VH-VL binders against Putative lipoprotein MlpA (mlpA). Designs and how they scored, part 7

Target 1, 215 residues: Putative lipoprotein MlpA (mlpA), of Myxococcus xanthus (p38371)
Amino acid sequence: CNFEQPETNCFVQESPSWAVKYDVVDSPKDANGDECTTTAPLVELMGVYKYVNPETGAAQLALRPATLASRAIADTTTTSADQTSLGSLDTEPKDHGFCHANDFAPAFVNVAASDTAAANTIRYEFTNVRVYSAAVAPGTQFTGELKYTSNGCTSSYVMRAVWPPAPCDTASTEPAENCGVGSGLNPEFAVVCQPTSATGTTGYCVPAGDIPSFK

## First folded at step 22 (VH-VL; from z1 with heavy chain Y102W, light chain R53K)

Design f8
Fold by OpenDDE, fold request of step 23:
Structure f8 (fold): chain C 215 residues (1-215), chain A 123 residues (1-123), chain B 108 residues (1-108)
Amino acid sequence: as target 1 above (215 residues)
Amino acid sequence: QVQLVQSGSELKKPGASVKVSCKASGYRFTYYYMNWVRQAPGQGLEWMGWINTNTGNPTYAQGFTGRFVFSLDTSVSTASLQISSLKAEDTAVYYCARDRYWDKGFKYGMDVWGQGTTVTVSS
Amino acid sequence: SYVLTQPPSVSVAPGKTARITCGGNNIGSKEVHWYQQKPGQAPVLVIYYDRDKPSGIPERFSGSNSGNTATLTISGVEAGDEADYYCQVWDYKSDHVVFGGGTKLTVL
């Protein structure tokens, strides 16, 4: 348990790249409730930004998954705003050290049909996002829930993220390439290398446990 | 469909024991804490404690130690409350209620409740 | 131990707005959840994380939390809203869940 009391505002490390892991909660189902196979990525980068209204002091959190950003290049039907999920962010952390973010707008991209694939919409719906903003590690970890939809297949996840994004290779013996010393990560963070594919060895360092993930 | 189904009403004599069961369905049982909440007749909700369904570790509220035991049977997604040495003051409706625990130091509230089990202790 | 204080009862006319308060020392630094309980029924979560609503909860229900007071607001009160309402927090210092004493909302 986190026993730190908040003394600062909700700090969020703004960056075009956070490392994000998705742990499945509900297996993918189609509109009929039947099992399907399309899932969120094992790991991906995510743009994270904080906006503050200078007049009201209200804060917002913006999340932009790399999956959406990368596919946006070929998508002329969606805008950057469509590809970014914007929600409200607390102004101060709670006693447990987290800042709560809610009311996220869905983020999505459209994938045009091809000779081999039907048209598709990839949709991210975030809820119950919490940014760890305690003084010990302010704004460098967050968690939340994701409802992911692609090809009419919807699944649910617990999202866990860490900054900075550290590339890693499970096949490497070098600590810097295995989420250790030299990786750029906070040495107090408990992280593991998550490959981008089931068969690959390269990926990103992600939280090893519950957020906040400390050794 | 997500639901918690509790065992039926119990009528017991003082000194006896009772075991209330709470069967979960429609979700991953080990992803949620299971709370136990008591409500005496005409009284408010009283938190008794919770059990970590993943680790099996119980936490008991003050006043609910000793005679109260939380247990799990994960094979059938069931949480149980056992009360020993029953007293008249134990007469109440007992609820199980799940609470998400995705991460440290955070609770989402009890979003799913059992229907309650009435335990009456009378001589 | 951490204590939550609710008024025992609140009365409101149909169509009006009901406000149920939950007092606690620095409760604004905690996450407050609200439950509705009708006679003979199990409680139902109506607000979580101070202001968020579970699916199926009417838009008439809203929550706020700051300083030493959390508030459940029910706009356009209906007869069906008559119930007991409980606030709840998790006190991390004691690792205890704490309920308020409950407020009986009467629709006049």
Scores: ipSAE 0.581, ipTM 0.845, lowest interface PAE 1.1, mean pLDDT 93
Fold by ESMFold2, fold request of step 23:
Structure f8 (fold): chain C 215 residues (1-215), chain A 123 residues (1-123), chain B 108 residues (1-108)
Amino acid sequence: as target 1 above (215 residues)
Amino acid sequence: QVQLVQSGSELKKPGASVKVSCKASGYRFTYYYMNWVRQAPGQGLEWMGWINTNTGNPTYAQGFTGRFVFSLDTSVSTASLQISSLKAEDTAVYYCARDRYWDKGFKYGMDVWGQGTTVTVSS
Amino acid sequence: SYVLTQPPSVSVAPGKTARITCGGNNIGSKEVHWYQQKPGQAPVLVIYYDRDKPSGIPERFSGSNSGNTATLTISGVEAGDEADYYCQVWDYKSDHVVFGGGTKLTVL
């Protein structure tokens, strides 16, 4: 028989893909405090899942960054559990409509050394994740904090996420391709197209402001 | 690393004014609201209000809307509290304390406090 | 407006567990923060969002919040834990911060 998860009032849209934008708070520094250049992606897709213990009603939030998922194919030293960050999730929203998630385990993958690069561990540490679960947009936006480490560089970010992931192109004049009408997003969401690279035009629609991000 | 340093204690007479400064260091100043909290002798903590360090907009608790003015100088990461027309009842320790600006509808604690500034008002 | 109620004092023997309560109407729907204030010192945040700890706070400090009561728990109490403890919420509807009246913890 299939396991059936109890319902809680902290609604989360479960999906292998949310669009997540990172805004830097602390620029990259190595263990000596010297500047370095490796950063988190500007935007990435993220798996987001909720699990509820049927006996206790306790809930967990799982976050699986696409960066870790993509590197996991070649990594025989870490498991899907290592590549997924689990944290405790509220079962009831607070007065302001948010559900808090905390106590996240780090998520990571190991990248073996190659001819062009040293061995590396890519590591995500999430804290203070807040899912907006109010009825107007139940479980389709969240915010939180990320500490990201790769190539010995550590940096920190505010993350802001929206479901569904909507591909976009800043160079397109079609509204559906530039986070407008027809994009698949709730038209009341305030979103902006975030390219995946600093020089490109294509990426995903991400929240334009603080969560909840509405026009 | 992260620190709030307040100006020194003040002895004032009724009717005078005082300005308490709070200088921040070691963090992004505009990422945190600055709270002002009063503690009269032998009393508990009393929230006076905050100032949004990004916009400069103050919010005052009830009872603090007249003689109390919050201000900023973001060029030196400093928040200030000015109290005019001092009364004996204003004798207290005044604290600044930061609270992370958070996506609308949540503040999650004053994680760093200044050392406090004692203002004594006596005749 | 919104009111938080704390007992004025709590006494606990060294090595035992202290429980400091914060009462409020439906406080379980609010995020509760706790501060420690030692004599002559500024308050220090010891618990935020009901049960989370800032960096550097010992594991023996914990928090819970449900219904009409939030509780700060200090296990293995030491003489150095003698302080006043304040609970605090941010009241979303009024957009104001509210402190409890404080609880003096005595270790004896």
Scores: ipSAE 0.346, ipTM 0.768, lowest interface PAE 4.2, mean pLDDT 89
Fold by ESMFold2, fold request of step 23:
Structure f8 (fold): chain C 215 residues (1-215), chain A 123 residues (1-123), chain B 108 residues (1-108)
Amino acid sequence: as target 1 above (215 residues)
Amino acid sequence: QVQLVQSGSELKKPGASVKVSCKASGYRFTYYYMNWVRQAPGQGLEWMGWINTNTGNPTYAQGFTGRFVFSLDTSVSTASLQISSLKAEDTAVYYCARDRYWDKGFKYGMDVWGQGTTVTVSS
Amino acid sequence: SYVLTQPPSVSVAPGKTARITCGGNNIGSKEVHWYQQKPGQAPVLVIYYDRDKPSGIPERFSGSNSGNTATLTISGVEAGDEADYYCQVWDYKSDHVVFGGGTKLTVL
């Protein structure tokens, strides 16, 4: 009758904030296949959490984009559960050091119509999320695929994420403010400062290449 | 739509050469590895190797490091398999198959296959 | 040099469950993909990464992988499921792809 919780070796650094960069794979198209202009953010913060059923050992990964969290303040029609994408996560890493998560439910918010814009649903669909869990950097980088829909406009991306979220400024000469020494990041990570806007200089340090991103 | 279209069947004599082409459409050719897979009559699938479509660097399975050459023409999104000094045992169906977007150390499986090219080697 | 072993054939009555095994040393640490091949056709990916399904694959197809055995399970088998089924891994050490020998599923 002795109860023992199942061990899981797919460690994930849980945090309300990881830095996530999106690189476009399929440019934005509407439902008719015509080009449109709405895209995912260049970079955003993401809530990342792991849940384990103590009776079965089954693991889940929860992803909550900051874009949905920020719109949620004004959205009375969706709940925190609607705004969070929950998927199944491996219990053990494979021999290449990754843990796979899939079967994500979509995450979304509703944005009410305004004088200048129609009502809109912002929707995230994640697939094939892979958390790097090898002992050298356990659960602090992940990659995956995003299908993003807003204003009837759908686009797809590869996403690459790192913890901790290190703010940065591409215009700064201070290493700590430009993803270097003193930023709080593992010094072996290969990262680059990604501004939050196309014209700005401030943003977050994101992986510079394929996960795992090391120098 | 995403497609891999292979060249037509070939009838060859022993000692000849053959080049099987595989033309990709509907996706970013250089974002995927291209695998080559052989299937002799009545036999299972046999991996011959792959080519990195971004760098052109091939990797050959054991037993395919001699007479078999993978190549690319990225201007027309085409991978090719050349087999030299054909032998009767080279009679098989040859498939190209892409491996989805790759980061180092992760494979999705071969999600899109060409229709296959039958190469028959007979005297 | 990594080897995958499959039974050469499996026979299942319509409406029953087929289980096709893929044996390998510590295969549970590897990502296992499954392909269906009907006569005269190219293979089709039916399961990737042990248990995930591509779009358009029926819910009655499922996969599992632990220890030394991966299993493709087809519940409610239909005549249209008659095919050869191959398991496949990428062997990280050799950086090579390995296929199993294939299993012929017959629906009687």
Scores: ipSAE 0.358, ipTM 0.765, lowest interface PAE 4.0, mean pLDDT 89
Fold by ESMFold2, fold request of step 23:
Structure f8 (fold): chain C 215 residues (1-215), chain A 123 residues (1-123), chain B 108 residues (1-108)
Amino acid sequence: as target 1 above (215 residues)
Amino acid sequence: QVQLVQSGSELKKPGASVKVSCKASGYRFTYYYMNWVRQAPGQGLEWMGWINTNTGNPTYAQGFTGRFVFSLDTSVSTASLQISSLKAEDTAVYYCARDRYWDKGFKYGMDVWGQGTTVTVSS
Amino acid sequence: SYVLTQPPSVSVAPGKTARITCGGNNIGSKEVHWYQQKPGQAPVLVIYYDRDKPSGIPERFSGSNSGNTATLTISGVEAGDEADYYCQVWDYKSDHVVFGGGTKLTVL
């Protein structure tokens, strides 16, 4: 007998650490439109949290990049609210299994001048964030858009994220150390090891392709 | 300055072929699906299908399999619609319209449209 | 396949609120986009993903989507809002785009 199934809630795996990869869309430009060189990290950890008003059911998604969290220790001029990007989140997934979040407040931190660098504001602006919340892999992958500004340089990216964060080494032949069996990741996920630097081999497992990223 | 510029109006006889071009500028062509939408005189919008500009793979709506062919020339950021064996019922305005491509489970709507190309098929 | 139903026309007095509906089976589970088309012109996206606005769309345009009905709302209607309005979804089961039949908005 056929019957209508209830829709699932927009579940999000809450964690101080997801692995997030950024792929450039618009190369860095300064305020005048001239080329500059500062970019977002290749990969970073990100705090991801869902808040729900229990009386209204209204949901919010909070994103806190590790870059901002690390700099926040020395920044007395911004609050935790400034350092976290909060947006409105769907209450129920659409029939493709995604929950959309938008209307994000920017997240930023101020970095004081040092002997070697001028004062700087690091700013993240997220838009069109989509959490894959279907029952088959609820709330463990998301994608979205990032506008990143640092050192007066602005660039834009597609971001793709997975939970849990799994450390990896592209030089390792051990599956557990190269995003395979034993890594702690869902074995159905299609992931690849993304080094944290252009010249290194160590980093985190990130989605290999479009979200949802499955083998 | 994102633009889609289509080729000019066409007057054709039944049985002929026509190729409508759609040249994109001001954005990364392979980041967006290219939709084709038909509007017969006095009628609503009718989706004909799209082409994945990254892979070149077309998807055709029901009723547009056969005589309708989507193609790309990514070197000049151009999508094309070819209609063969033209019939009087093919008289319409044909639009190209982009929709963001980079994740398979989410669509943004058609945010930029070409100006339309009128194809008239007359005996 | 999936069908969207719109009323053929809606009339509203200047300065009042127009509501244009888009009916579909469980349309609340779909992402609804809205287009404005003036005579002789290409359509313009005015609402995407149920309620979000592209750059340059006036604040008086808004959208909602729940159950079997999505609604485009235009408050403070002006003569310049006279147009045909189309709703549109992507049906992920068929991987096809579906347009509604269109609604002609007339400002008295």
Scores: ipSAE 0.312, ipTM 0.747, lowest interface PAE 4.4, mean pLDDT 89

Design f8
Fold by OpenDDE, look of step 22:
Structure f8 (fold): chain C 215 residues (1-215), chain A 123 residues (1-123), chain B 108 residues (1-108)
Amino acid sequence: as target 1 above (215 residues)
Amino acid sequence: QVQLVQSGSELKKPGASVKVSCKASGYRFTYYYMNWVRQAPGQGLEWMGWINTNTGNPTYAQGFTGRFVFSLDTSVSTASLQISSLKAEDTAVYYCARDRYWDKGFKYGMDVWGQGTTVTVSS
Amino acid sequence: SYVLTQPPSVSVAPGKTARITCGGNNIGSKEVHWYQQKPGQAPVLVIYYDRDKPSGIPERFSGSNSGNTATLTISGVEAGDEADYYCQVWDYKSDHVVFGGGTKLTVL
């Protein structure tokens, strides 16, 4: 879709919880280029925050994946800053309605060794993040790319996110519980229920199509 | 090892047809638009159009409608450009180039190019 | 149709900074990509989204875009930088990709 340039700044809905899905672009590979099996979550929540330098007007976007946040509880070696990916954000949307965010620092956590698993580092590297900030739906969708690494296994994804995070169940016949009317999402958004596991039915409503995802 | 490999040079007479192929490898073919760019001798880059590698839907630039046809063979990750009724002015190097395009309203630039195919139209 | 205007040529001494401009109406509201093309070779993306660099592109390449002008800046120019440089945008109104006319960078 083509949009006129909005006259607003790069609005981003700040929230500890966005619903984010990852669509695989490159399959998992290890350092030798061999196939491995570790992948990013099917869907997860993400904290999203915007910071503005009052002196310069420069903006930054912070992304905090819930997976990292949850792992951080047991990680005494990384800080909140380490667990959050901070990048630069445009001050105004482009003609297409997106604000570009770039130069993200990696977000990561260290997972200590256990009886069943070796020590591990989980790393999120975000690039080409774009927040849809057009007037029709300001700052409630974004897309980007993720390079995900866990246990030396790296894969690449297209990331697509929507706010608010609406829980859903593919087994439910209730519209409000299956990304329909009453879910709290913008009625114009095209969304689909993405389970958190391959075998489960419960998850979150995520964009059904390209960003911006509209019906 | 992401790459686009184009077919070889072509020498054609006016009125003939030519088909240039562009084979992609090392990435998911259907995730990227395929652009076609023409460059006449000593001239700049000229965008001819692109094709959606997922839907097969082509978009042609002004001036490149009619005689120019984009097509796909997704089974072999190949995009093709066919030029019919060739003219002398069609003499140029033709490039295929993928464009990262995941979502609406923006593109990531043409980050991978074929090596180019020289098409010479001469009597 | 949307038009991008580049100077036909820019000359720079080795070690100096080259600036190649790309003019367009409200180009600052668009995303500008830059390509380097050496003789007999296919173009190479050197800048995308105004200022981002693909992997493998030297840090001395940078981009900016505001108002009606986008600029490709090459600091510490080397002989190997001699090439044609093209700016490019996607015009959403026409749904066309538009290239500039190209700038020949000569390293003196």
Scores: ipSAE 0.478, ipTM 0.811, lowest interface PAE 1.6, mean pLDDT 92
Fold by OpenDDE, fold request of step 23:
Order: C-alpha cells, then structure tokens, then sequence
Structure f8 (fold): chain C 215 residues (1-215), chain A 123 residues (1-123), chain B 108 residues (1-108)
C-alpha cells in the first residue's frame, strides 16, 4: 500500500457528524453464547472531537454515536459524558499516515422501561481506532473496532468513517445524491451510499473500501 | 475459541515437496491475513510472506519466491504452504499466524499462531 | 530493506526490571509489536502498537517507541519470563514484515 506523507500533528476534523458504517466481524451473541438478533446500525452519524492538554501536549479523541445521543433523551440516568467514548490519541501520525487512539471508555445509555417501550441498555466499546492524518486528506477518515451491546446481545464490528457526512439515495440518478459531484465529499474519496435500513434506499455516503478509501 | 491448528511433522528427502496446512477456527477466516513464518533450528523468526484470505492473493518475502506457494481452501478455513524441491536449508519449524487486514496501512500484529510444523529435510 | 536490531541477550535478576531494545531507522514512526517465545513453543504476542497489550498479558509488560528505539519493559521479572523476545514491524514501503533478530532474556 502507498501512503502520502503524514502531517506533523494528528489532525482530526472535529464535527458533530461523521458518517460511520459498521461491518460485522462477530455475529450477535448473548451472555450464554447463543445467537441473538440485535445489531449495530448499518450506518449512523457520530460526533468526533479532539482534545489537547496544553500543559502536557497529550491528546484525546472523543466519539459520540448518534444512537446514544438520540436515546439519551429518554435516559435520565446517564450524562453526555457517559454517552461519549473518550480515548487517548497519538500526538503524531506514523509513517503510514494514521494516528492511533486507544483506551476508550465505554459509552452507554440506560433507558428505563415505559408504557410504550421496553428498557434498553446500549453500550459502545471502541478499540484500535485509527485516524487517517496524511496530508492528502488529514483527519477526514478513520477506522476502528466496535463491540456493540444492546440488552445483553453483543456483536463486533469494523467501523469505517468519513467526513463530511453526505446524505444519499441509491434510487437517485443525481450525482449529488449518489456520493458524487455536489455531495460535498472529497472527489478523491471512494465512497458508496449505505442505506440506513436493509430495505431502504436513503442513507449516507460511507467508505467504499478499506481506510483510507480513495478512488 | 480462536485457534490455528497446523498439520503434523514432516520428514522429507531433498528434492521432494511438502504441504503444510493451517486450519483456522473460531473466527471469520477471510478477515485476517495469514502469515507464514519460518524458524530454523536455533535461529530467529523469519517472515515468509502472507496471503490475503479474502482475495487469495499472496505476497512473498524476498527469498521465498518460486519454491514456496501459499494457497487457500476457504470452504474449510484452511491456509496451506507448499514447498517444492526441498533443500536441507528448508529444515525448520513453520508457523502460520493471523493478522488483521481490514484496513490499509497498519497491522495488529500476529495475535494467533499455529503450534508450528516441523519440516526436516534429510538424505 | 528495513532492519531491526536487538541485543542478542539480556540478563536480569528476579524481581528486577528487564529492558529489551529494538533499534530501527526512525522506528518511532512505525508500529512495533513484540513477541515472546519460550522453548518449544510458538511465539505469543505480548505488545502491539508499541504499547498496547493483548488480553491475558500481565501488566508487568509494557512498551515504548520513539526516535530510533523501541523498548519492551518487563517489571518484576519472574523465572517464567525467561524466553526469546522479538520485535516486529510492517514496512509498508517494501510491503514486508520485518522481525528483529531476537533477544534471549535470562533470569539469573
């Protein structure tokens, strides 16, 4: 693989919305090892932020999935901090252009049962997150691993993310709606439209291949 | 349980061929590179190359081209190493080891190893 | 070709701290992995990404990587830590995995 020269700093595009897809690695299983059906979303938006300690120079990466944010509205027990996964971030990219982030705290919500909905506990555990920080596209793609748990049903994924988020429709012939010209995405990015559901046509543009995903 | 199980020890004569198998279980076979690493008696680890378990494309290290062939049988999650025209110098323990490859530019290290297969080439 | 250099041997008394170095040109810009190999056994990954530990690896094991040197540190060395240790990188330019020559750690 060929990579561009990395920048000095681990640049991360800070935004409340990245487009993130999850590809299954391990199928859902419960605590007994039996198969269950709950999975992470096909695609979702994610808040991504970088923090730097001015005294020490230490960097941190914060990830806040939209799933947690949206369900947190009904959760009176968790805070924004609980719903955000904070990890350590490298100061400088490696020669392959990636900055590694690790030691993420779990992010979760606990929604109590109501008259209209069952209780729902969701937990995100991120590991081995890598932000692409090469000069050609600094801090606009990242990958990592997700352990997703919903009501005791746990599955594992590779996550791949791109910024900016671009809505798309697989049923549309308009380039701007198919991750092409006019979508706002870097024209060098290889992206595909990922619907939000298995039967739907609307979703977000996500990396078409491995990160970094280029044409 | 994630594991790699290799075929048994081999005793061959010079000029013969050998095929070492590595069967994976407990994980998605096609989500990891399969590395082959050689260790001659009393020597260090030597990377021979890897095979993309999804595409079947092999990459061979310098010095391991020609007589060495990586192959797959994905139906049984098995990677194989074939060595032809065996030489005495090929006497070694051969390991298969997985490494993640689902993204570019990095590797997670070889986190799971087979138990090794001893290949002895002797007249 | 990229080259990793390790001392052939390191000796340490029980309970003390062992440091095994891995030298390479600008190795700090690479991800270094460490393997432990005991006699007659397959290697075991003990450190990946310079400093991360796989599950099951004792906290006594740690890693660092900067400049031209990566270091595996084993605190509170035990007799069971006696083994060969190998550093490893992936050189993306050559698309080769590179191992160090290995270091034999002897517990005195």
Amino acid sequence: as target 1 above (215 residues)
Amino acid sequence: QVQLVQSGSELKKPGASVKVSCKASGYRFTYYYMNWVRQAPGQGLEWMGWINTNTGNPTYAQGFTGRFVFSLDTSVSTASLQISSLKAEDTAVYYCARDRYWDKGFKYGMDVWGQGTTVTVSS
Amino acid sequence: SYVLTQPPSVSVAPGKTARITCGGNNIGSKEVHWYQQKPGQAPVLVIYYDRDKPSGIPERFSGSNSGNTATLTISGVEAGDEADYYCQVWDYKSDHVVFGGGTKLTVL
Scores: ipSAE 0.582, ipTM 0.846, lowest interface PAE 1.0, mean pLDDT 93

